# VH-VL binders against Arf guanine nucleotide exchange factor sec74 (sec74): the designs that were tried, part 10

Target 1, 130 residues: Arf guanine nucleotide exchange factor sec74 (sec74), of Schizosaccharomyces pombe (q10491r548to677)
Amino acid sequence: KVFKLGILIQNEKVRKDRLLSNREVGVILTSSQLMFFKNVYWISGLLDQLEDFKRSHSFSPCYFSPHLTSLSADYIIPLSDLVAYGDGSRIENELYSFSVKQKNQRTHVFSVTNVDELNDWLVKINFVST

## First folded at step 4 (VH-VL)

Design a13 (framework fv_enfortumab)
Fold by ESMFold2-Fast, scan of step 4:
Structure a13 (fold): chain C 130 residues (1-130), chain A 124 residues (1-124), chain B 107 residues (1-107)
Amino acid sequence: as target 1 above (130 residues)
Amino acid sequence: EVQLVESGGGLVQPGGSLRLSCAASGFTFSTYSMNWVRQAPGKGLEWVSYISGKSSYIYYADSVKGRFTISRDNAKNSLSLQMNSLRDEDTAVYYCARESYDIWTGYDYGMDVWGQGTTVTVSS
Amino acid sequence: DIQMTQSPSSVSASVGDRVTITCRASQDISSWLAWYQQKPGKAPKFLIYAASSLQSGVPSRFSGSGSGTDFTLTISSLQPEDFATYYCQQADSFPRTFGGGTKVEIK
């Protein structure tokens, strides 16, 4: 079951003059996993399909079931002990950032273009990780 | 199949210009940072330039700053290097190389895919 | 700029030998070091990243170690296809810099 799919931005930052490149990553949140995809165009296509589906059917978030065999995930995080949180920070004063952390693992930072998307990701990740 | 193919090399007089191109296929080009790396005849590898996926970050080796310009066209899956005011010391095989990155950390960590190289000879 | 110094510049070895190549950074680069193999007339091949992580498809006889400023690449049992030039490269900061290379040649 897919709870949310979308495109997240990994923020550019410097650590000891080492630069983290700005990257769009495709993300699918299921009932058990957070899946990451380098093929952003494929995820973009799925988002278009979801929007078309919502317009032709009632707004039922669990009704849409995309074909997930087109490309395997590049990275998968099990949702056990995973927490998502925002600290109100913004990247380049344009993007809203949030962090994802699993117990005894490093923290990872992503961003989105608006606060509603940020809140939706936080709520849904924390909901399914419970 | 992930592939990089360089073109545009040739013989040029000192002070001349050349534009190198690198055609990418088999991967989502826009998500990867790209590099140009050169190797003079019988010498070691020398990093030349870097460009991030959205062209937000661009870096050059001190030896080429102000003379070379790196650019990319993500719609065409193409990387370019415009080389001006060429010197004898710029004679080398030029490689296009993809910077690998860890999706979880986002950090670039090495060059995992290389083209076959294109030869630039600067000679009077 | 971070200078990368490799030693030796060349080493003569026989099949089955253990070969160790060293790489020294002029300042602390943590573990942000990659190793490459280059055969004559060919593009470099990615071997190791993060100082010690073997790239997919690279034989297990290759291993990397070190952190900070001192790093080593070890080939535990040299094979005929391993005669090549090896380069270290720091990925800590810009500009990116390579070591001068170590040529592993037939004794």
Scores: ipSAE 0.012, ipTM 0.613, lowest interface PAE 8.9, mean pLDDT 83

Design a14 (framework fv_enfortumab)
Fold by ESMFold2-Fast, scan of step 4:
Structure a14 (fold): chain C 130 residues (1-130), chain A 124 residues (1-124), chain B 107 residues (1-107)
Amino acid sequence: as target 1 above (130 residues)
Amino acid sequence: EVQLVESGGGLVQPGGSLRLSCAASGFTFSDYSMNWVRQAPGKGLEWVSYISGSSSYIYYADSVKGRFTISRDNAKNSLSLQMNSLRDEDTAVYYCARDYDFWSGYEYYGMDVWGQGTTVTVSS
Amino acid sequence: DIQMTQSPSSVSASVGDRVTITCRASQDISSWLAWYQQKPGKAPKFLIYAASSLQSGVPSRFSGSGSGTDFTLTISSLQPEDFATYYCQQADSFPRTFGGGTKVEIK
């Protein structure tokens, strides 16, 4: 089951308002893991399919079920012991950042273009990881 | 072999339009952000525009905002630059260039692959 | 916008000389600086990333150093194929900006 999909900027901040990198990654949040894809074009296609589905149906995004059985993620983070958090920081005064962290593992920093997207990712990741 | 090949340059009058293309081969085009960089005769390099792999993030130099439009077709492995309202100062060799990205890297390091360039001359 | 200032604009040198090129950013860019080499009539070639890391295939006589606002490209023993124009570029933020270039020409 897919809880959320989207495109994030994976980054590391050197200062409060500065972005070290702006590499885009495709992300799928399932009931058990976060899946990351370097091929963001494919995720863009899925997002277009989701928007088409929403216009044709009155169901929530959680009912959207693309064909994912042959999917090969570039990187996977299990949701066990994973926490997502934001500190209210902005990158270059344009992007809203949040972090994901597993106990005893490296912290990964991501950014999104608006605060509603930030809050949606935080709520959904923490809900599923509970 | 990783390669970028530009085309579409030519002579155009001020106020005219021109569309540049860049054909990519030898790598997964959709995984990379792409740039247009130009160089006026006898002058230095000037960054023009950027597009992310998904086309979700696009940036322009102040000198071209509102006049130039960057786009990409990942199914065809091609990058485009639509140039409108051309000015004499847009005369340059235009290069397409790929952002440098390693497997474990989420850093922007620079541009590692460049095309040979295509010449745009804006003259009356 | 971050302005990148290169000095000198040109330098005359002989084969075997040590050549030093300086690049200054108008604000702190940490180590997010790249160096390029451009020969007449050719596209730029990527030399150095993250201020000091040599790209694969670049000769060891090239080295980069610096952080913050002041950066240096050094060619320890200039070879005939090194006569070219060199550019720094900040990799910190948009819009991306290049230095004005330094032409290394034969004495």
Scores: ipSAE 0.006, ipTM 0.567, lowest interface PAE 10.5, mean pLDDT 81

Design a16 (from e09 with heavy chain S104E L105W W106Y; framework fv_enfortumab)
Fold by ESMFold2-Fast, scan of step 4:
Structure a16 (fold): chain C 130 residues (1-130), chain A 122 residues (1-122), chain B 107 residues (1-107)
Amino acid sequence: as target 1 above (130 residues)
Amino acid sequence: EVQLVESGGGLVQPGGSLRLSCAASGFTFSDYYMNWVRQAPGKGLEWVSYISSSGSTIYYADSVKGRFTISRDNAKNSLSLQMNSLRDEDTAVYYCARDFGYSEWYGAFDIWGQGTTVTVSS
Amino acid sequence: DIQMTQSPSSVSASVGDRVTITCRASQSISSWLAWYQQKPGKAPKFLIYAASNLQSGVPSRFSGSGSGTDFTLTISSLQPEDFATYYCQQANSYPLTFGGGTKVEIK
């Protein structure tokens, strides 16, 4: 079951005030995992189709799950032991950051362009991971 | 000058215990995450243990879990490794290493001590 | 656990040579890879972080590249002080793991 889809800016951070790189990444949050996609164009098209479907029907994750199950993610983080942490501090270019931490794993840092989107990701990730 | 100096190594019989110490100077020790890394004679590097800047988060390599205990004393700028139930395979030079990150772990080491030798032999 | 396979185990080279060392992770580690130099009887020295970034004070003849599972350390023009053993290390997840090392020795 799908809880959220989106395009995030992934930050590879080496120090508190230094970011190594920023790149767009497609992200799908399900009940069991976070799926990451390098092909932002592909996931952008998928998001457009999802919105079009919602306009014509009452959308349910069940209608999307069969399609999602056939997708090949570039990277997957199981939600086991996963917790998302927010940092409302702006990075650069009006970006707001949050991090995703899994036990014994690197902290993944992502940013979004507004605080409401940041809060929505945090609420949903923490909901499905607890 | 930023420096780490290990001590406490020596010769011990299998089943014995040793306590290693690492003295830090030249930087704010309490801001850094610390690690122990070892190297057996003629072999490569092996990560042993991690401790966060506050001491609240600790990780161990599977080979030492239940036998080794990492700890730190920020007031004394020191890191310790208590080694119990030592085995022949624990014979190595033990390095104290500072995590590259500031106030958060990076998992790579920018400053290393000179090492202290531990020999476990009957 | 993430296994790091380093190749070759040793390489014979002359001053001025280009030396390349490779490192493979058993699963993707993004760019979370560090490189170290170790001279006989000495502690390792930090060379490169995040796969391609030179630590302050490291000569520009050293460079790193790669992401995911395949990584390379290159010394563009070997100097006498570069004869040493080099190690890669993944910083993606605990337990942290090192490659087996590559000894760069005089021809």
Scores: ipSAE 0.012, ipTM 0.666, lowest interface PAE 7.9, mean pLDDT 83

Design a19 (framework fv_tislelizumab)
Fold by ESMFold2-Fast, scan of step 4:
Structure a19 (fold): chain C 130 residues (1-130), chain A 121 residues (1-121), chain B 107 residues (1-107)
Amino acid sequence: as target 1 above (130 residues)
Amino acid sequence: QVQLQESGPGLVKPSETLSLTCTVSGGSISNYYVHWIRQPPGKGLEWIGVIYTSGSTNYNPSLKSRVTISKDTSKNQVSLKLSSVTAADTAVYYCARVGEYDFWSGLFDYWGQGTTVTVSS
Amino acid sequence: DIVMTQSPDSLAVSLGERATINCKSSQSVSNDVAWYQQKPGQPPKLLINDASTRESGVPDRFSGSGYGTDFTLTISSLQAEDVAVYYCQQYYSTPLTFGQGTKLEIK
């Protein structure tokens, strides 16, 4: 099942001498995985479908069951031993950052445009991962 | 200086499983994505698969039924196993890392020297 | 799978002259294209990423351009050390795919 989907801004080193990479990524949070997609337009379409679904059903996103194609995610992080954290600190301009880390793995940094979205991602990731 | 070194048998018989090891020095595999790429004699490059820092894997669909990539962080090693080999699997096998780029990057900033594998027909 | 097709398969250029290698993808890959140089007996070396960004230590004579489906690697003034096989690669989507390679030789 899907707990949340959206578009995040990825903030990680692109090259050895660069601090951050700013790339939009599509994200689906399921009961077991964080799935990442380079095809932001496809995720945008799913977000539109979710908005329509909410208007007609009054359900939370975790009851939304989109028709997922046989296409695989471009990157997957399993939720075991995963923690999401952030204080809403700015990375650049008005963006609010949070980090995602598994035990003994590298940290991934993402940004969102508002603090409510930041808090929603943190709460849902940590809820599902525990 | 980060270095990658492939090792394994130079000769494998048809129908057997090819097993290769990539040993990383100068850095921890916990901080790098490690890919396997191969090159048949006189031909181009073919991507085999990757193991991410999370331990998740992604394989070339053409090889997925025969390929397993795993890692041992305590030994700083990544392994490639390819089952049911044929003469078409004769190639130089490379391991390559992605560590100083973001997780979208299929950019290979460091490559091993390559290890030659011959499958006798 | 995204298919990367290079042209020409081989190219002979005189020292000091311009060499141009083309790469076409079967579908849009944005600017997620890298170029590699491979000399005999050596692993490939990353030259260019994000279609046009030259890697540190790569001579200024190497440049890349393109977006979407059509990409070009240019060597503005060929040097003897540039004799190699060149590969384009997309990293827009898995499986990661390479072009078939272009062998660059001196005339």
Scores: ipSAE 0.015, ipTM 0.609, lowest interface PAE 6.8, mean pLDDT 80

Design a21 (framework fv_praluzatamab)
Fold by ESMFold2-Fast, scan of step 4:
Structure a21 (fold): chain C 130 residues (1-130), chain A 125 residues (1-125), chain B 112 residues (1-112)
Amino acid sequence: as target 1 above (130 residues)
Amino acid sequence: QITLKESGPTLVKPTQTLTLTCTFSGFSLSTSGVGVGWIRQPPGKALEWLANIYWDDDKHYSPSLKSRLTITKDTSKNQVVLTITNVDPVDTATYYCAREEYDFWGSYPDAFDIWGQGTLVTVSS
Amino acid sequence: DIVMTQSPLSLPVTPGEPASISCRSSQSLLHSNGYNYLYWYLQKPGQSPQLLIYLGSTRASGVPDRFSGSGSGTDFTLKISRVEAEDVGVYYCMQALQIPYTFGQGTKLEIK
């Protein structure tokens, strides 16, 4: 059900045409949704557990069961008609950006620190969005 | 519940300085994405935006009035103050303060959503 | 400055009938984030303006579903599917894409 866990840097113009801050956000990609969490520490803990699980079990992330807690996402984007796109261009000197957009909805811009992570998010989001 | 209320003098003489205070509750100007602005409406006329102040103390002013306007905030008192220097009878208007907020998820309008009741200021000798 | 122009200036409507108000901007209000920074406010007689529609087409909390906003770029419309007596007042569009924020001249909706 879970295809990818991660931490993204959310980049948006907070007041019109200014980038006032970049914020870390936790992300879970499921078979139907992108779920976003302001609590990055919780997601970081899950990522550590996933890496330990991979070392020990050689199983794919979709077989990993995270620690029990009530999942209350701060924001959810359905994957219906969602497209992720980007050319790996840097928005700041060190960040690679991509966008996600649903038809007639806001465009959200995210960054990662390396191009492999960028490509992995793009491939997995577009694959699952069918 | 979010509320804003304007206060200040109801009558000011030409050439004097007008000071208006907006006192609010139910939100904080320490919250990222939050701002408060001032809008005025002369009797029987359209709305005119004057100035905005934001959580990070960034300030925006109407270009035509910028030399006469100062906007400040006191985050601990939940107050925003607008000062207009060298007032003229054409500055007679109802003055409103209003709240805006932005977040990354589009949960807020990103422009004025809640307005105060307004305070009428008459500039006359 | 972005100039906002409303039409009509006066709109007499029979209760229960639809009403439509146009707002045109001198330049596009479409931001790179995909939103149109266009807002509709209603000022009822003797009251403060209240937000009806934000970001072009989203109804504000508590606003009846008979109100709808549409349009993109430079041409926007506010529609009321069935006008009620409580809808009387002056309707303003506003742009918040750039400073200064600018308002249209207002459309006065009156019951005929």
Scores: ipSAE 0.149, ipTM 0.723, lowest interface PAE 3.7, mean pLDDT 85

Design a22 (framework fv_pritumumab)
Fold by ESMFold2-Fast, scan of step 4:
Structure a22 (fold): chain C 130 residues (1-130), chain A 122 residues (1-122), chain B 107 residues (1-107)
Amino acid sequence: as target 1 above (130 residues)
Amino acid sequence: EVQLLESGGDLVQPGGSLRLSCAASGFTFSDYAMSWVRQAPGKGLEWVSAISGSGDYTNYADSVKGRFTISRDNSQNTLYLQMNSLRVEDTAVYICAKEYDFWSGYDAFDIWGQGTLVTVSS
Amino acid sequence: DIQMTQSPSSLSASVGDRVTITCRASQDISNYLAWFQQKPGKAPKSLIYAASSLQSKVPTQFSGSGSGTDFTLTISSLQPEDFATYYCQQYNSYPLTFGGGTKVEIK
């Protein structure tokens, strides 16, 4: 039921010339939600488990279903009317940015370290949000 | 419960220095940008300085730039304002303020402290 | 710097009155405007963010409207606890700037 998990760099920028703060956040994309976690170490542990699982099994990430009922996300964005988009342009430290926007809600900006990761997030978020 | 408590206000002579503290509780301090706002007796609110959640980015009002330094200790959940070369016109109640929920995408203030009085006079 | 012009500077009203306070920015700030209430001897209390969104536990007699450069705070039916000074603030860009305040006094 998990489609993707990873660590994103969240850009804390509202407007031009305002305070800029970049921090890592854990992210789980499910069939209905984007779940965010401030505890990056916990997500790193899950990523390690996923990589071990992939090495042991030759099948898609959707077959990996950790039990998340005992853990609460720090923030949740429902996938209804959610769109992820980005131009693949580089930003700070050779990062690639993309935005996530839900109709009539704020835009959240994230960065990843390579264009393949950016495209994977965009494709999967837009796929499950449809 | 979310709470901000300022301390350090005092009577100081022109040209003197003072350090203000703001103790935060009830929220994950390092996740939020913090500001200092001041209010001179009988006057309105004036923004003084801001610092990002990480402490890596700061900004200052022109009237205090080069004299004041904002900083934070995330391990102690404390915000600071180091005030140097104080002037009579710096006399005010200094209030710390927390920016809105990190995840909501807006930086308006949602929580304010009670303030601490700084009086600069000869 | 973005200048915030708030009007009126003071007004007298009675309980039950509809009170309107305006705030004008010197340049476009989209909806990055907040409203604060301050009672004598107390710290400010946040009322509204994003021009029209109520903060948690703020009474429904308060409402905000506007975008761009012109903004309004409305108190639909003034209560005894609403006699206070009100401030608008832009948070579109640094330096953050406040309006001069509007004191709402009992008639």
Scores: ipSAE 0.021, ipTM 0.634, lowest interface PAE 5.7, mean pLDDT 82

Design a24 (framework fv_tislelizumab)
Fold by ESMFold2-Fast, scan of step 4:
Formats: C-alpha cells, sequence, structure tokens
Structure a24 (fold): chain C 130 residues (1-130), chain A 121 residues (1-121), chain B 107 residues (1-107)
C-alpha cells in the first residue's frame, strides 16, 4: 500500500551554519519503505493520476495501487527504527524543514513549501514506522 | 567522462607562493565541489580545502592562514595558492571532485593524477 | 579535529582468503566514511561511500560496514589486483581527515 506520494526538497549541510544543497526529489511512502526518485517528472505524473483517482472514487472506499514493479527507486530507506521530526527550523525563512533518521544512520533533511504538507509527512511517516 | 588534471611548477623556493591549477574536462565545475588533497613522500593523505559550486571556500585550519582556493568557471579551472612554503610542503598535490549527492555520499569519486611539488632547500 | 585510526598498519593475506581492515574515529561520524584504494604511482580510487555503499564498477567482493566510531572494509576473496594501500576518510565535519593507511600484501 502507498500511503503518500509527493515531491520534497532535499537539503544537506556542507557547513554546520547553513544549507547549501537544495533540489527536488520524488518520494513514495509505502507500508515498509520510503522510496526516492531523482526523476521528478515521473512522480508528477503519478500525482496527477492520484488526483484523477480521488475525483473518480470520492464516494467509494478504494486504495490507489499504481504499478511500481517495473520501476526501481534511486534510494530506499526502510521504515524500521525510522523517526521523522520537525525542529521548527526554516530554510532561508521560506521553506519548512524536517529531518528523517534511522537508528545508527545519518540524518536526512527535507523541506516543503507549506506547514500542512510538513505535518502530513511527519504524521504519516511516524504512523507507518511504528 | 569527467577528468581532472593538475598542473604547476615542480620546484618552488622556500618562502615563495606555490600556485597550482586543476583543469576539469567532461563536466562543469559549477555542478560539483572541488577539493585539494596532498600526500608527502611516503606518508598519508591530508585534506587542504574545498571550493563549493557557490564559490565559497572552506580550508583545513592548519593551512588556513596560507591557503587560497579560487575558480574560473569560464575556463573550467580551480586554483590553489599556498604562501610561505617550507620543506614540509613537499608533496604530491591532488584535486578531486565531490559530487554533493546525499544518496551516494560525499566521498571523492574522481581524482586528478597528481602533480609533484618539491620545495627546494 | 576528528582522528581516524586504522588497524592493522599492514596485512598479508593469501589469494582467495578474506581480508579485513578496521577504522576507528575519535568521535561519532555517523555513516560519513569513505574507503579508498591507492596503488603505487596512482591517485586514490573511491571504493565505498557512506560507510557501506559500493561505488559503480567496484567488484562485489569489496564491502563496507559500520556506524558511529567503528568501521570495517572487507575483501571477501582476495585477488592479486587488490594489492594496495587502503585509506578510510571521514567527511562528517571539516577538516576532513584520513586514516594513516593499511598496506595489503599477498602471503
Amino acid sequence: as target 1 above (130 residues)
Amino acid sequence: QVQLQESGPGLVKPSETLSLTCTVSGGSISDYYVHWIRQPPGKGLEWIGVIYYSGDTNYNPSLKSRVTISKDTSKNQVSLKLSSVTAADTAVYYCARDQYDFWSGYGFDYWGQGTTVTVSS
Amino acid sequence: DIVMTQSPDSLAVSLGERATINCKSSQSVSSDVAWYQQKPGQPPKLLINYASTRESGVPDRFSGSGYGTDFTLTISSLQAEDVAVYYCQQYYETPYTFGQGTKLEIK
């Protein structure tokens, strides 16, 4: 099952005092993994399909199940021992940032353009990773 | 394919300034970070500094007062200047690329062949 | 500065046997460690990135593991072409620092 599709802004610190890397990445949150795609346009297409699906199935309980087996992610983070958290920081005061960390692994930083998206990602990642 | 090539004088006198150039082909220096690393004869590797795609720099504190890294994007070149050289600066000098990609990590995936610098007497 | 210490300084292993090189950092560096192979007269070559991610074109007999302060490079079945000096490096914080190197030789 797919819990959420989206485009996140990937951020990484080169220096401790600022973020110098900033690029878009496609993301699929499933029941077991966070899957990352460098091809943002492909994810945009899936998001359009999801919106069309929602409009068509607004009165019927149904799950969106795209065919993903022919496509491989560029990077995968298993959800075991994964925590997503927002520390209230913003990137250049424009973007809302949150961090994702697995036990004994590096912290990855992402941002979104609005606080509602931030909260939705945090809630869904932490819910599934439980 | 990306290639890096160092060039500069093989011999430098004590107290003078060492000037080296790293020429990049097969890619743009605007797309990645370029580092300088050196290796004295028979010894290990020492990181000198980096220039980011923004043009900002970060230097090893032990060398910071003497080192300057700059770039010329129109020539696809990165330069290293090290002032007030002594015999301790005798080493093979490398430039290397770090394609700042958080999925694959920040190790140096492409290196130049290295240029030997001897500080005479 | 973060100090990277390798062990052993030199290692002799028979062809087809497993070689293990260790690297210890003076403080936690998370997974921000790379491993390099250097042959005489050549620049270092990146083998493993982010503690355990094998670089494209690197044979699968090379593997990396570890987190925090203790890291290991393993060559599962040594080949003649693997004779080299191996270096670990942290990029958790500047200045980036390298281990002193481990010289790998055939028995």
Scores: ipSAE 0.006, ipTM 0.563, lowest interface PAE 9.5, mean pLDDT 81

Design b12 (from n01 with heavy chain S104A S105W, light chain K26S D29S; framework fv_narsoplimab)
Fold by ESMFold2-Fast, scan of step 4:
Structure b12 (fold): chain C 130 residues (1-130), chain A 124 residues (1-124), chain B 106 residues (1-106)
Amino acid sequence: as target 1 above (130 residues)
Amino acid sequence: QVTLKESGPVLVKPTETLTLTCTVSGFSLSNARMGVSWIRQPPGKALEWLAHIFSNDEKSYRTSLKSRLTISKDTSKNQVVLTMTNMDPVDTATYYCARDYYDAWGYEGAFDIWGQGTLVTVSS
Amino acid sequence: QPVLTQPPSLSVSPGQTASITCSGESLGSKYAYWYQQKPGQSPVLVMYQDTKRPSGIPERFSGSNSGNTATLTISGTQAMDEADYYCQAWDSSTYVFGGGTKLTVL
């Protein structure tokens, strides 16, 4: 089951005070995994499908279930390995950041453009990983 | 207000097992940003880190003492427990629990809140 | 297991600058933290992530960290600054403390 999908800005630090790059990454949160996609086109397509689905089913309850076996993730984190956290820190004029800590592994840093989106990602990742 | 409090003080005989409990207040051990460490200080000596537990149950231990140490948490009681086996007079020290955290960039925060410390004396 | 080395003691006169050093292999690639401990009391955080002051810590406290050496600098040192100071760093999911420096203000 897919709990959330979206496009995040990924920030990678090479040194403690330097960002390697800011790049868009597609992200799918499922019941078992956090999946990352360098080619954000697939995620943009899924977001469009979800919006169309919501519009066409405004009068009838239905669920949206994308076919994930046709997708190739660039990186996968098992939910058993992580927690997400953030404190609303701003990295640029309007960006908020949160982190995903992987057991015995590196921390991944992401940015979103508003605090509601930040809180939604944190709540959903921590909920499904608990 | 955030507080941490160690159990004790405790008298332990050589070869016995030490068990210390840290009771936390003002935050949950399931809080995704937070962890707790145990740190000791023998009389007149330096601070020595012993063990750490993070909210996701990730654990780490001082290498030289790893075979003797176990750290665990009970989120329902909001407590962190340290167990240390085969106690020796050289393990006599003040034992602290302290909160640590990760910042929004995923960098290590600090030991920002410390307990009052508890004296553990190992003597026959 | 990495080692952080501090001078065991340092003496300064009131109003002078105290510079407490902490040395370790490639310490500048890690964050350094500093704690103040007065007799009979728990340690108190006075500097974190090399250069950041916690709320309530006076501006006369500053920090740096480059190469192999982190430094806690106290400008205009006051009698109330007399204490033991410990540096600390993170290393691969473990924590290491320095041996401590006893700062005497006299």
Scores: ipSAE 0.005, ipTM 0.578, lowest interface PAE 11.2, mean pLDDT 80

